# Miniprotein binders against o13629, part 23

Target 1, 363 residues: o13629
Amino acid sequence: MLEAVTNPKSSLATFSKQLNGLLQAKVVVCKSVNPYFNLALENYLYENSTAKHCLLLYTNSPSVIIGRNQNPWVEANVKLCRDNFVNIIRRKSGGGTVFHDFGNLNYSVLMNREEFSHTENASIMIQALRNLGVHARLNQRHDIVLAQSQRKISGSAYKISRNRCYHHGTMLLNSDLEGVREYLRSPSTGILSKGVSSTRSPVSNTKLLKAEFIKQVISCFLLHKSHSTTTKPLSKPRASSKRLYDIEPKSVITLEQNDLLGVPSILKAVNELQSWEWTFGQTPSFKQHLESTELSVSMDISVVHGRLEKVIFSTPNATLEHELSSIPWTGLCYESGFANTFLISGIHSKEAISILKWISDSI
Short names: E, the ipSAE of ESMFold2; O, the ipSAE of OpenDDE; V2, 0.75 times the mean of E and O plus 0.25 times the DockQ between their complexes.

## First folded at step 6 (miniprotein)

Design w24
Fold by ESMFold2-Fast, scan of step 6:
Structure w24 (fold): chain B 363 residues (1-363), chain A 86 residues (1-86)
Amino acid sequence: as target 1 above (363 residues)
Amino acid sequence: DPREQIQRALEIMFQAVEIVRRAKELADNGNLEEAVRIMEEAIRRLEQALREAKEANDPRLIEYARWMLKWAQELLDEIEKRLSEQ
């Protein structure tokens, strides 16, 4: 049953004990590849972890992850993603759009606000890379790049509130860099968006084995946690498997998805992240201008919370303009093919039908 | 390559889970015939994942794939039972 997967049948007392251990953990390795669960877990730890610093590591199945304030129709090929079962998910942190696949490792460092330093967090990653023979540095945009080629191997974003924050990022180990270009190439034209635009950079894979990199990151993180504001100890001795295994047993927790789907707040967060209202409805307001010289028409559309607010047509034919304006556009979800609902033979003129088809093909 | 086979099996399993979720939603909305059709597709994918897991010779992944198949088969049986009662 789906219920057995999403709501583990454990007693409430057992869940409470498991949750208490999770909230005290210094490192959480999540074995779920479900991006909705992983992002919900990240937010849960952000809100509830009592650890001074907590490292979360996970890998997502193929997904396009947009930033909190981005427009998915500008940042991604929404239809292509849907057709290929690639999830489009809005995260809760700001910044640009990324593609995740099984060749990527995600890291998240959760901490109290006063502890925030993306430079210190990046130094942990850079040291782990160096220990494995990969020479990298932080660039002026706070991306991690290969020292030689300057190609980006890790991008990051953060969420900061009054008392808590997290700094999370990607690490390209062996992702399909060519395959993802089309998912991140929007076919949409004429959009004027208030959303944050992604900046593209040349990327590369580190070609590191995931298990080896995870071990090094954990070791470097735990060493850094012992000396919270210094990087000098990380440059002297290499982090070793002995040090990793010498840590307190409860310092590192490994989780499966089913361990936590019985937690109401996590399930609620998963449901929110999967909703149209979150992913598309939280899109910043935008306008789109479309023109067809062949049909002698222009269209101006305003979209608020992912729904059509206003549609204005301009055409030399006043009768056609009145006909198009009479269509009840307001409140429709902005999505590929939204005009198809009005493509009914015999109801509209041939000219109006041609324009409706053009709108469906353009969105 | 065992690592590529493991990665492929996991990709197939996750996509099958999404198909199962869609089938559950379709069944809850009364579209039982379509739910059965896509559940059969999910089961075919999970059978492929099990074959890949066996070729990778990873005991934990094999057990996980078997568990996923049992879960999907049980859900298909429930949907088919509802369909037969219509």
Scores: ipSAE 0.000, ipTM 0.133, lowest interface PAE 21.4, mean pLDDT 78

Design w25
Fold by ESMFold2-Fast, scan of step 6:
Structure w25 (fold): chain B 363 residues (1-363), chain A 86 residues (1-86)
Amino acid sequence: as target 1 above (363 residues)
Amino acid sequence: DPREQIQRALEIMFQAVEIVRRAKELADNGNLEEAVRIMEEAIRRLEQALREAKEANDPRLIEYARYMLKWAQELLDEIEKRLSEQ
């Protein structure tokens, strides 16, 4: 269906009709593993879907997904992620940081604000698990845990606005749990932040096959929502071609990234999510204190919108302190190696160079 | 995007610093003519960084780019003086 949208021969009327089908769909299965596209698609459906309830299912390539109001330098090993090509992405929902890989399935339930229910959405997942022989329950933090071990298999978050909301989460099917722990372990010290901190819980995989779990989730979702007393929208996609055996359920749509490359708002959202200004620049203000006994120096850094606001040095050597304070720190992006730009022999004293190298090694 | 302009200016400055460090090493080893040649390249890069800093309209970054240019120009002057003095 959506394949025709990417065809240069498709008319605007055909594109609009196919897009309307997507916006009325009860279930969307996205085959893209691009986390930027999947989050952009989620936001697009959140803003534009006309279905009372819409389920989006997707899997992301290896990525660290931080919550809306979190500090990535506190929540993740930013350098390790960069070195291993693991994306760090800020989502639009609140809550804690999660790691996604190919062994994880993401779900998102998009709905009108008045339809929001953590318990109902969790019950759909729990029923799908039970149908496949996995016994799970919801804990006090609204995580889904294995009934016997109490290990977390699904965490979730939500976004609520005046008219729309979504509840989205993870399902650990067969993820690399050792890799998960290392990417979410920040090496940074001395950071004081009032941002939301993640609570680390023991995790486990369900060991379920992705295709089987997807089928069960879709079945449970459709069954649960079909027992709702609310009537479906009057305008339903018509699937008649005068050949009944050609009719496919229009409530379930499978799509690829290329099916929606022509939608400007999705491209704009992808570009925003990929930007440094969104991922790092939206970090809540924080302070960092670093000390070196060997160099007899301490450093206090204030960071606003991911950029250095103020840097204060304390050292017994007043000349050295003045030298370090004369460096134009303000406005630099808070990133590993920001002090490397000042590691220049011939303009700084040997003692200042040692301190600049220590800063580079510490951040 | 001001952040992208700031980052670009800093990257150009960092690359110029690597060239300046290489030029100083060459000068210290007596390769003065080659040191002058690559210093001229470093200065061109720092002039580009200053333009990027001005486009970003960041007063601190502009000040730092000017400081770096002055430092590079002073080093070039010293190398040229050594060359004239043998």
Scores: ipSAE 0.000, ipTM 0.199, lowest interface PAE 17.0, mean pLDDT 80

Design w26
Fold by ESMFold2-Fast, scan of step 6:
Structure w26 (fold): chain B 363 residues (1-363), chain A 86 residues (1-86)
Amino acid sequence: as target 1 above (363 residues)
Amino acid sequence: DPREQIQRALEIMFQAVEIVRRAKELADNGNLEEAVRIMEEAIRRLEQALREAKEANDPRLIEYARMMLKWAQELLDEIEKRLSEQ
C-alpha cells in the first residue's frame, strides 16, 4: 500500500481489545483480496498470535507468488504478468513459485512449534474435501492430489521458528489452469541464476464452491483442534459415528483490510512487500548472456540486488560498441523496458536504437 | 544529471503502473468505487511525471509520459462507466 489513508480506531481501548481478540482467535477469515495485505497479515499472526492453533483463510487477486530466494525473471513471465495486471510478490517463506487467482483458496495454519504437523493439517483439508464428495490423498511430496487422477489440487510450504510455525497452502477450486502455465513460463533466455528453482506438477481443480468449502474447512479445523486425541492421531480419519463441535462464538473472526491498516507493523510489512527493493532487489545475483545474429551483437550482464552491475557488448562495429558502452548502465534496475530509458533521450544512432529495442524485447 | 532525471521519471511512471494494476484487480473483483479512487491517484502521479518531463525539456520523455497518462485515463473512463451502470 503506497497510501494507507485511515486508522480503524474509534478509541484506543476499543482497538486494543479488538486486536487482543484477533490474536486469540482460532479461525481468521480475511475478506481482502490484496495479496500484499494477506501475506503481511499471515506474518503478523505468525509473530504475534497467542492461539495454540490458528487457521487463516484468504483469497488473493491474480498473483504470482515467488519464494524467498527465487529469481522472478527465471520463475515467471514478468512482462505477461504486468500486461494482464497479475501481481508478482516475494513471500517470506521458502520454496517454489505458485499462481493464485480468485478460483483458489489459501489456508495457513499457525501453531506452536511443539504442535507442528503438516500431515495433520493436510488431513483436515482432506476431510473437508471428503465431506463434499471429493476423494483426495497426500502423495510422497506432501502435495494433496485427487485419488483417481493423481493431479495436484493443493501444494504447501512451511516456516518454522523458535516457538511458532506456519504451514500454508493453496486449494484449487476453480482456477485458470491455462493461466498457471503461461504466467509461470519465463520467456527469458541466457540467465545463469543461483536462485531456488521451482518443480512443476500436473494440476486440477476440485470444482467445489468456495463458500461451501470454507464452511467445511472451518468445521473440520475446529473439530480437530478442539479435542486432545492423545492416543489416536488424526492420520486416520475418525469414524463418522461421533462428532463433537466447538461452538464458541469468538472462535471465528472475519476481518477486512481497513480493520488492521492502523497497526504499524502490518502497514510496514505491506509497504515492504510492495517495494521494488523487496520483490526484485532481494533476487539472488545472476548473469545473462544475449546474442543477436541479425544485429551482430552480444551482451553480457551481471545483476546484483536486482540492479545492473556490469554490461559488456561485443560487436564488429567499434564505434557502435563504444557508443553502447558509454551508456550509464550501472545501477539501473533490471526490469522490462530498462533499455527504454535510453530510447527516450540522448542516443540517435539508428544502429544503437535497433539494439536498444532488441534488448527491450529480450528482457 | 539528465540520465538520473530520466531514470527518476520512469520510476514514477512504473510506480503509477503498479497502482493501475491494483485498480484493475479491484475493478475485476467488483470494488469499483475503490478502483476509481486509486486510479485518480495514479493519474495524479502521471501528471507529475509529465510536468517533470516538460521541465527536463526532453521530447521523447514528454511523449512517453503523455502515452502513459492517456493509457491510465482510458482505463479510468472504463471503470467509471462500469460504476455508473451498476
Scores: ipSAE 0.000, ipTM 0.126, lowest interface PAE 19.1, mean pLDDT 78

Design w27
Fold by ESMFold2-Fast, scan of step 6:
Structure w27 (fold): chain B 363 residues (1-363), chain A 86 residues (1-86)
Amino acid sequence: as target 1 above (363 residues)
Amino acid sequence: DPREQIQRALEIMFQAVEIVRRAKELADNGNLEEAVRIMEEAIRRLEQALREAKEANDPRLIEYARIMLKWAQELLDEIEKRLSEQ
C-alpha cells in the first residue's frame, strides 16, 4: 500500500491517498520489530484512524515496557537492561510493566470510547485461541489465562480519552519466561514512590505458531466487528450474493517501518519515546533512603523528573558530612553511575570515596 | 535556563575528570609530555565549567569547580616536576 515514505519526491497527492487508506484500514499488521516505532504507530492510529474498530498487530525486539505513571527503577533492572541492550520504554497507557521479546505478539484494538469492552476484545482473542486448540478464559483482573492451569498468557492495558480509546495486550506464544523474571526484578532498595506498582502473576506460553495465530485473530476480529454492525440485513444483496460478513482484502494492511518514518508526527513520536526526558524524566517524584552500618552513614535522596533534587547525608563525622554535602548532586540524572563521577583520588577523603562506592553499589 | 547550565557544567566537569584520569595513567607509564598536554586541556575545560557554574549561580557547583581546578593544577605541577627531572 505504501511506498517508502523516506523518498522525498513522492507526490503529496499520491502519499495522501495511501495514508488515507491506512487510516481507514480495519487491520494493520506491522512487520517492524522496533518497539519505539510500534508504539508511535499505535498512538498515530489512535489519534488519526477513521475506522470504527482497528486492530494493530506487532512484535517488539527485547524490551521492557513500563506504564505511563511508573518508576522504572522500581519496576525493572535498569542496569541489566542497558548492559544487555534491552530497551526500556514508557508507553502512553497506564498499568504495569511488561517484558516483550520475539516470542510475544502484541495486539491493539483502537476504537471510539463508547465501543470499549474488556469482555468483547478478550472474546476475540479467546475465540482465536479456541480455534487453534487452546482453551482460555478471562479472569477477574481481565487477564487471559489458560483454563486448566490458570497461568496468564495475555495481560492488557488501555488508554481512554474523551472520544477515542485503545485496548492493547500481549500474547505469550514462545517467550523467554526466565528472562522476563530477571529484567523485571529491580535491585533497588529503600525507594518510596508515588508511581503505580506492578503485580506479577504466574505465566505460560501458548506454544502457538505466530503466523497461524495472526491469521486466526484477524479472521475472528473481522467476523466479530462485522456482526456488531450487520446484525440485521435490512436491504437486498447488492449485485452478487454476499455472506453475512464481508472480508475485504484492502481492509488488511501490512506495513514496514520505512513506509511511515517520513510522516512527521510519527517521527516526532519515535524521537519522544527514545528520549531520556520521556522514559526517565516523566517518572513520578520519589524518595530513597539508604543506610550502611559498616560506614555509619545514611543518605536520603529526593528525585524529581528523574533528576536529583536533594541529597542529605547523616553521619557522626561532621567533617565527612560537610564534604559529602559539598558535592554538587542537584540536577544529576538518577542512575547507578551518578556517584562514580565523583570517585576522584586527591579530591575526596578515603572515607568519602568508600561512601561514593557504596552509593554506586546500592543504586 | 539554570537547569541547562547546571547540566552543561556537570558534563564539562565529567569530561575533564576523564582527561585527568587518562593523564595520570600516561604519567604512571612514563609518558610525561603527553600527560602534561592533556592536563592543560583538562584545566581549560574545568575553567569553562567554573564559568558555566557562575552563570548558573549555583554556590555548591561553583565551589566544587574550584576544588577540581585546584586538584588538577596540583597534579599538573607534579607531572611537570617529574618531567623536569628526566
Scores: ipSAE 0.025, ipTM 0.536, lowest interface PAE 6.7, mean pLDDT 83

Design w28 (at its last look DockQ between E and O 0.02; V2 from the best seeds 0.00; counts 0 for: pae E 19.8 > 1.5, off the site)
Fold by ESMFold2-Fast, scan of step 6:
Structure w28 (fold): chain B 363 residues (1-363), chain A 86 residues (1-86)
Amino acid sequence: as target 1 above (363 residues)
Amino acid sequence: DPREQIQRALEIMFQAVEIVRRAKELADNGNLEEAVRIMEEAIRRLEQALREAKEANDPRLIEYARLLLKWAQELLDEIEKRLSEQ
């Protein structure tokens, strides 16, 4: 909705005041479950927040979130995601792929670059967990793990620029752990990727109620950020950790997607995140080798910006090789079934049709 | 921009092929009048794809667009013949 930006002065004045409140907020709780909006909001606060430290909390509907420099065809079961209407989204931070669902809570701490600390931000989460009876610690990879089982309950990533950064992560409260495994298991073979690979870790849920965890995280964040930013984990609950009702008015803002649809930069970011050119087109260049002994053919594909750049066939049949090489492969989006566009009876030989079907089955 | 012209031609060609496949299904199911209607749309799209391919000066794409256009025209002629016999 862009009405607030294009309507009379009174609408614009109200909208402007509302935005100023958001940019000064210490804590933002977003009630939208739209992952495109939530990631766009995170980037907006990263670029525009005037708060020294800002905590953003949100939950995404079922989605696979890949890192900035990853190959989705290596990191995820793209076809399974499509078939189940699970969004695949490229975030702007680096690192590995994660699965989000309604049983997960996302947190993001936005701050000036000078104030970043993996350990400090993790200590806030760990203290909130301890206050609710869950004993957790940081491992050497900076994941939050359950103290006894060593199973990961929170992974995180960073985006750092000259003046600003954010540290964001997941908290597994009651996620579908089977879904996590299946959506993150790629069926693709023969890919030689220049992208960053994810490291699989055993995961577990904390089984905490979301509302309780949110209250504790907010309390611990506000208490921690009222003092020096020195790295010192909270060892036990303090009486003041329970005083959410005493916090300054408007330090905590709750918002919905519709509150910000009129902000042009947020709408632009949502549109970018939804685009094929961002999610798939920003994939690092890669090559794929496929071979069929039954059909006596091999295929070498190079992919740049998610599109076929070069396709080379090798087969003992020179006529068939020429036929396959005459197909206009260059420029096609790399996606499951791209060869199906050429399955045209009356244009291609029986042998070529068999190979095109094999390509479709392999990709 | 040759890359943009190639992309437009490919996009138009594949949209047209999808329409032709649907037309064949309609004809196979006896819906000849609707099959003719959408075949005419597919042929217009393939003619546009051929123009885009020529502007891109891509020999493989030009030849493939010509093959698809001939294929679609032959199918339309067959459907129209069946329609005239009913």
Scores: ipSAE 0.230, ipTM 0.685, lowest interface PAE 3.5, mean pLDDT 85
Fold by OpenDDE base, look of step 7:
Structure w28 (fold): chain B 363 residues (1-363), chain A 86 residues (1-86)
Amino acid sequence: as target 1 above (363 residues)
Amino acid sequence: DPREQIQRALEIMFQAVEIVRRAKELADNGNLEEAVRIMEEAIRRLEQALREAKEANDPRLIEYARLLLKWAQELLDEIEKRLSEQ
């Protein structure tokens, strides 16, 4: 039995050829539903793609995607997301918080900085919608809305560097719109955040099949970007039904998550996106005021890099105020139940334990 | 970074408190020898947390680490007493 020793050089050469194909692709359809991988792939293509225009299409598992300078505790129900295994991810682009699920399609158009156009990229999406009988328009906020109801079906954000940019957005197909409202409703009160606040808008589904919509988006993108390269006035539209088959087969790549596990920069980006320090530690500084009339206590918290910097109590009981103020709050991660660490029977008074429980329930 | 030291000290303290809770559960279930063994580990960790707190020069964290050490020692002494009475 000749064990075909798969020559490790042939596997590396094949991988290098596949990677070069990815970097030259005009369209990348990612099949992974891992939101960390998909956002890492977007960044990888942003940094390394040699294509003049690259369209990335992907769907995420249930996830809350916050903008670069947003406060997750203001923008979402962090506890509810945790309890339901909904990932909270801080993206590298600006803009507002969005919920992703299996009923949402994400698009990202990566291009040279000089070619950046919100309206052009939105027009591709609007044309794809139109080809499937959905009438949509761009509003003044650069959201794509249904023409009749004005309900938002697509939000967008962008990142611009010196030489490259991307314009990315959502497309609501068959998302759980009630789950969207629940996960994006923070229970937190009294927060004074330096973070960018999201503007909420009424949303709707397009009710389109994902596969059909992907097909139309790819078609409209390739057609539009082929015409943008020809400065020659198109003479009469020859209805050359350039069938989707006349697209060079190398221009559209379908990608599985496993295909890129060997790329160190993608792994590094996944690890960064999964880190607490990136997700929560990059939160802009904020303060929170909390009050319990029942417990006759108030507290003022300052949070820096997602950690407690200062905690001040006010209570009519000076002994209890001193007890609560003696707790080493500084450096604790701001998260639901952070005060539970100090729920030590035999160290703290019953009154202090009641307040510590209240703190844990209020965060 | 003093903030990283504070964070490490807090993490060690929290791990030690969880060990003490387990020791109490073991002792309440009659597993006194195992409770003593894991309490000794909790005390060693709290002593480490006190060292890290001193290096961070955080007075509140230092005092709280001393409070936890005293509490853990008192519980160990109680468990050891119960073990000697068996």
Scores: ipSAE 0.456, ipTM 0.813, lowest interface PAE 1.1, mean pLDDT 88
Fold by ESMFold2, look of step 7:
Structure w28 (fold): chain B 363 residues (1-363), chain A 86 residues (1-86)
Amino acid sequence: as target 1 above (363 residues)
Amino acid sequence: DPREQIQRALEIMFQAVEIVRRAKELADNGNLEEAVRIMEEAIRRLEQALREAKEANDPRLIEYARLLLKWAQELLDEIEKRLSEQ
């Protein structure tokens, strides 16, 4: 069969025009639920958007999102997430750990640094909530809470550079609140970390329909822009209304992941966000102390870039201590079950095997 | 009721993920034939969940179900490869 011949130059021209429209958009609604793509898109818009203000809206499949400087083994149950196909992703903004699922909406407002305000974007969200019959307010910690119960329905974080910033957050619509509790409760003990700790608050769902909330957020955001633009200096008029319509940016763009398959910087960002070296390897250095009274042993671990750097055992049995210390721990990824490698080979002592099983159960 | 369809699809997906984890445990312990059988059951359930997500016309669930299917199929392919090498 003769395949249709495509016009590569026409395809590239169409793609370039679509990209320019995206970079000028006032609102982007992304239909992808891929958290790696959505975070990469946010960063792409942060770096490349030419719009003075841009609102990005998206939803992720179940994911634990940790802040830039957090320790995932302190902030989440990493093993439970892995066992339940819940992604763990380090974001580029600071702040605490959150859980995303199909029941929340994520919002991100990109703007110039001089326009950053902790309260202005919250006011937009609160008005959208009020328009749908939900009475909410901003509390002293800058969370959005239900007025009656004071339970948190939205938290936010930000990333600020010299020129641009984004202020992003979650709105709980119909999220799995029991799952949030379980995935964000670390079973780890004995970790000494100077990483940023999350501030946890009781949460609630608004029970709003996502489509209606999206509509209200967009409306409130665009209205806010209209009021601010009435005070700006006038630009020179365009020659005709046809040309004005032809080149004016769309107010709202709906985006699918496939629309951006040809953008190398997005693909690179997706790969980086998916990498172990980013999510776990960028963890601030930490130490862990574990003890077993039953086995009369203690273990001190130092972890750098997510990998074991030093492992020190203390036990009254010096032969056993030497045996355990001779195991090549350095360089292994800090993860559940790292000791399992040594249960099978290179070790004969029953006492050492018992300790290796204890380590495997403890980390 | 779209919410009822969404809830059914999510329940099926969660149960299938539990089956995949059990299959991985069986494979790690050398029970490769049983692991394959259980993986095939998980994949059938995930295909059912994808059909229900499509009926509910929820693109987020459709994408999630497709990601789970890809993950499960890749694991099954690896287990089958190990089995054929015996």
Scores: ipSAE 0.000, ipTM 0.194, lowest interface PAE 19.8, mean pLDDT 81
ESMFold2 (binder alone), look of step 7: mean pLDDT 87; pTM 0.859

Design w29
Fold by ESMFold2-Fast, scan of step 6:
Structure w29 (fold): chain B 363 residues (1-363), chain A 86 residues (1-86)
Amino acid sequence: as target 1 above (363 residues)
Amino acid sequence: DPREQIQRALEIMFQAVEIVRRAKELADNGNLEEAVRIMEEAIRRLEQALREAKEANDPRLIEYARLFLKWAQELLDEIEKRLSEQ
């Protein structure tokens, strides 16, 4: 009997209804910890949401998230991330690099372009913090800082297009702050990048429980955005947080990755975010100068779209310089170990092998 | 063995790169006919490396094989042009 009710067309109709509900949702809580999926979901809601305001909340497994126009080799320890299975992911918004782990909560406010406000969106977060006994303010860089210590607890970025935008950020609840510093400390030297530089500041955890903070953020968001008079003084602290009982439970959609893997545009976005061409290939053009006194060599590299454009060597040994310059460098991917791509013992001189290994270790 | 396939593709690419370097030296010394002959051999080896890279399903090796193949083809075209102008 039960089986007679379930059919493929009924399943597709249910899926279509769920998608329409998602596109109209005011709040989406994503339970996936997959950063590629979470960023793809954010992009999907940005492109397709019909809600005037939508709040997306999620947590990513350990990941370094670089801004749209940043150089990962300047902003992160790429090799350390790779060796420790920490993803490096380029987001679609501008701004600086952040480290996410299970002690962080990500928020994203998706809205019409004319509604964009750093101050107003931040006020929702600040009110949620205050309701839980944490006093914070927005600083001149639009970071949320603890009122007493001035330590940053939330950084944010945005993406604006013709009609829509999103403002998203982090909230440090109980992240590994020591681990964060090592992943965001690039060992690379001599890089002259046209990319956007991250501004580092002292950070702190709020020590709030994630479930309690999520509850308060949802409450403050719905109260603030339920009144259609835009910036009117709903941003002020409200003793009537109890009024949330008037809001339908179905105003909040909880979502799993498997619920949306069948949506073609989401799968396409996941594949793009996982690609080398997106994460590394979208790096702004840069130059790098490397010198080794021990090996008596210098190297000038220019990199375009993450690939070597020009490589110039200088050494006092003309034969060695000729040998190194004979390698077809142009078009090789810039990555830790690229110089070892053609390292074959018995064909290169011992001196060339030493230099190639040094270059690979220096990148 | 994926390691064997990767190693084989890299070795073939490097051997082809050495042949291309030798062809460039021959061309620079005016030995254009011999340069063309060994460039054709280098291109055959790079096509083999591309097949090996595809069999290994390694996107970056495929990229490198295509890159070296393009480089070798462009050099061959330049040498052939110089030969026709003699």
Scores: ipSAE 0.015, ipTM 0.384, lowest interface PAE 6.1, mean pLDDT 82

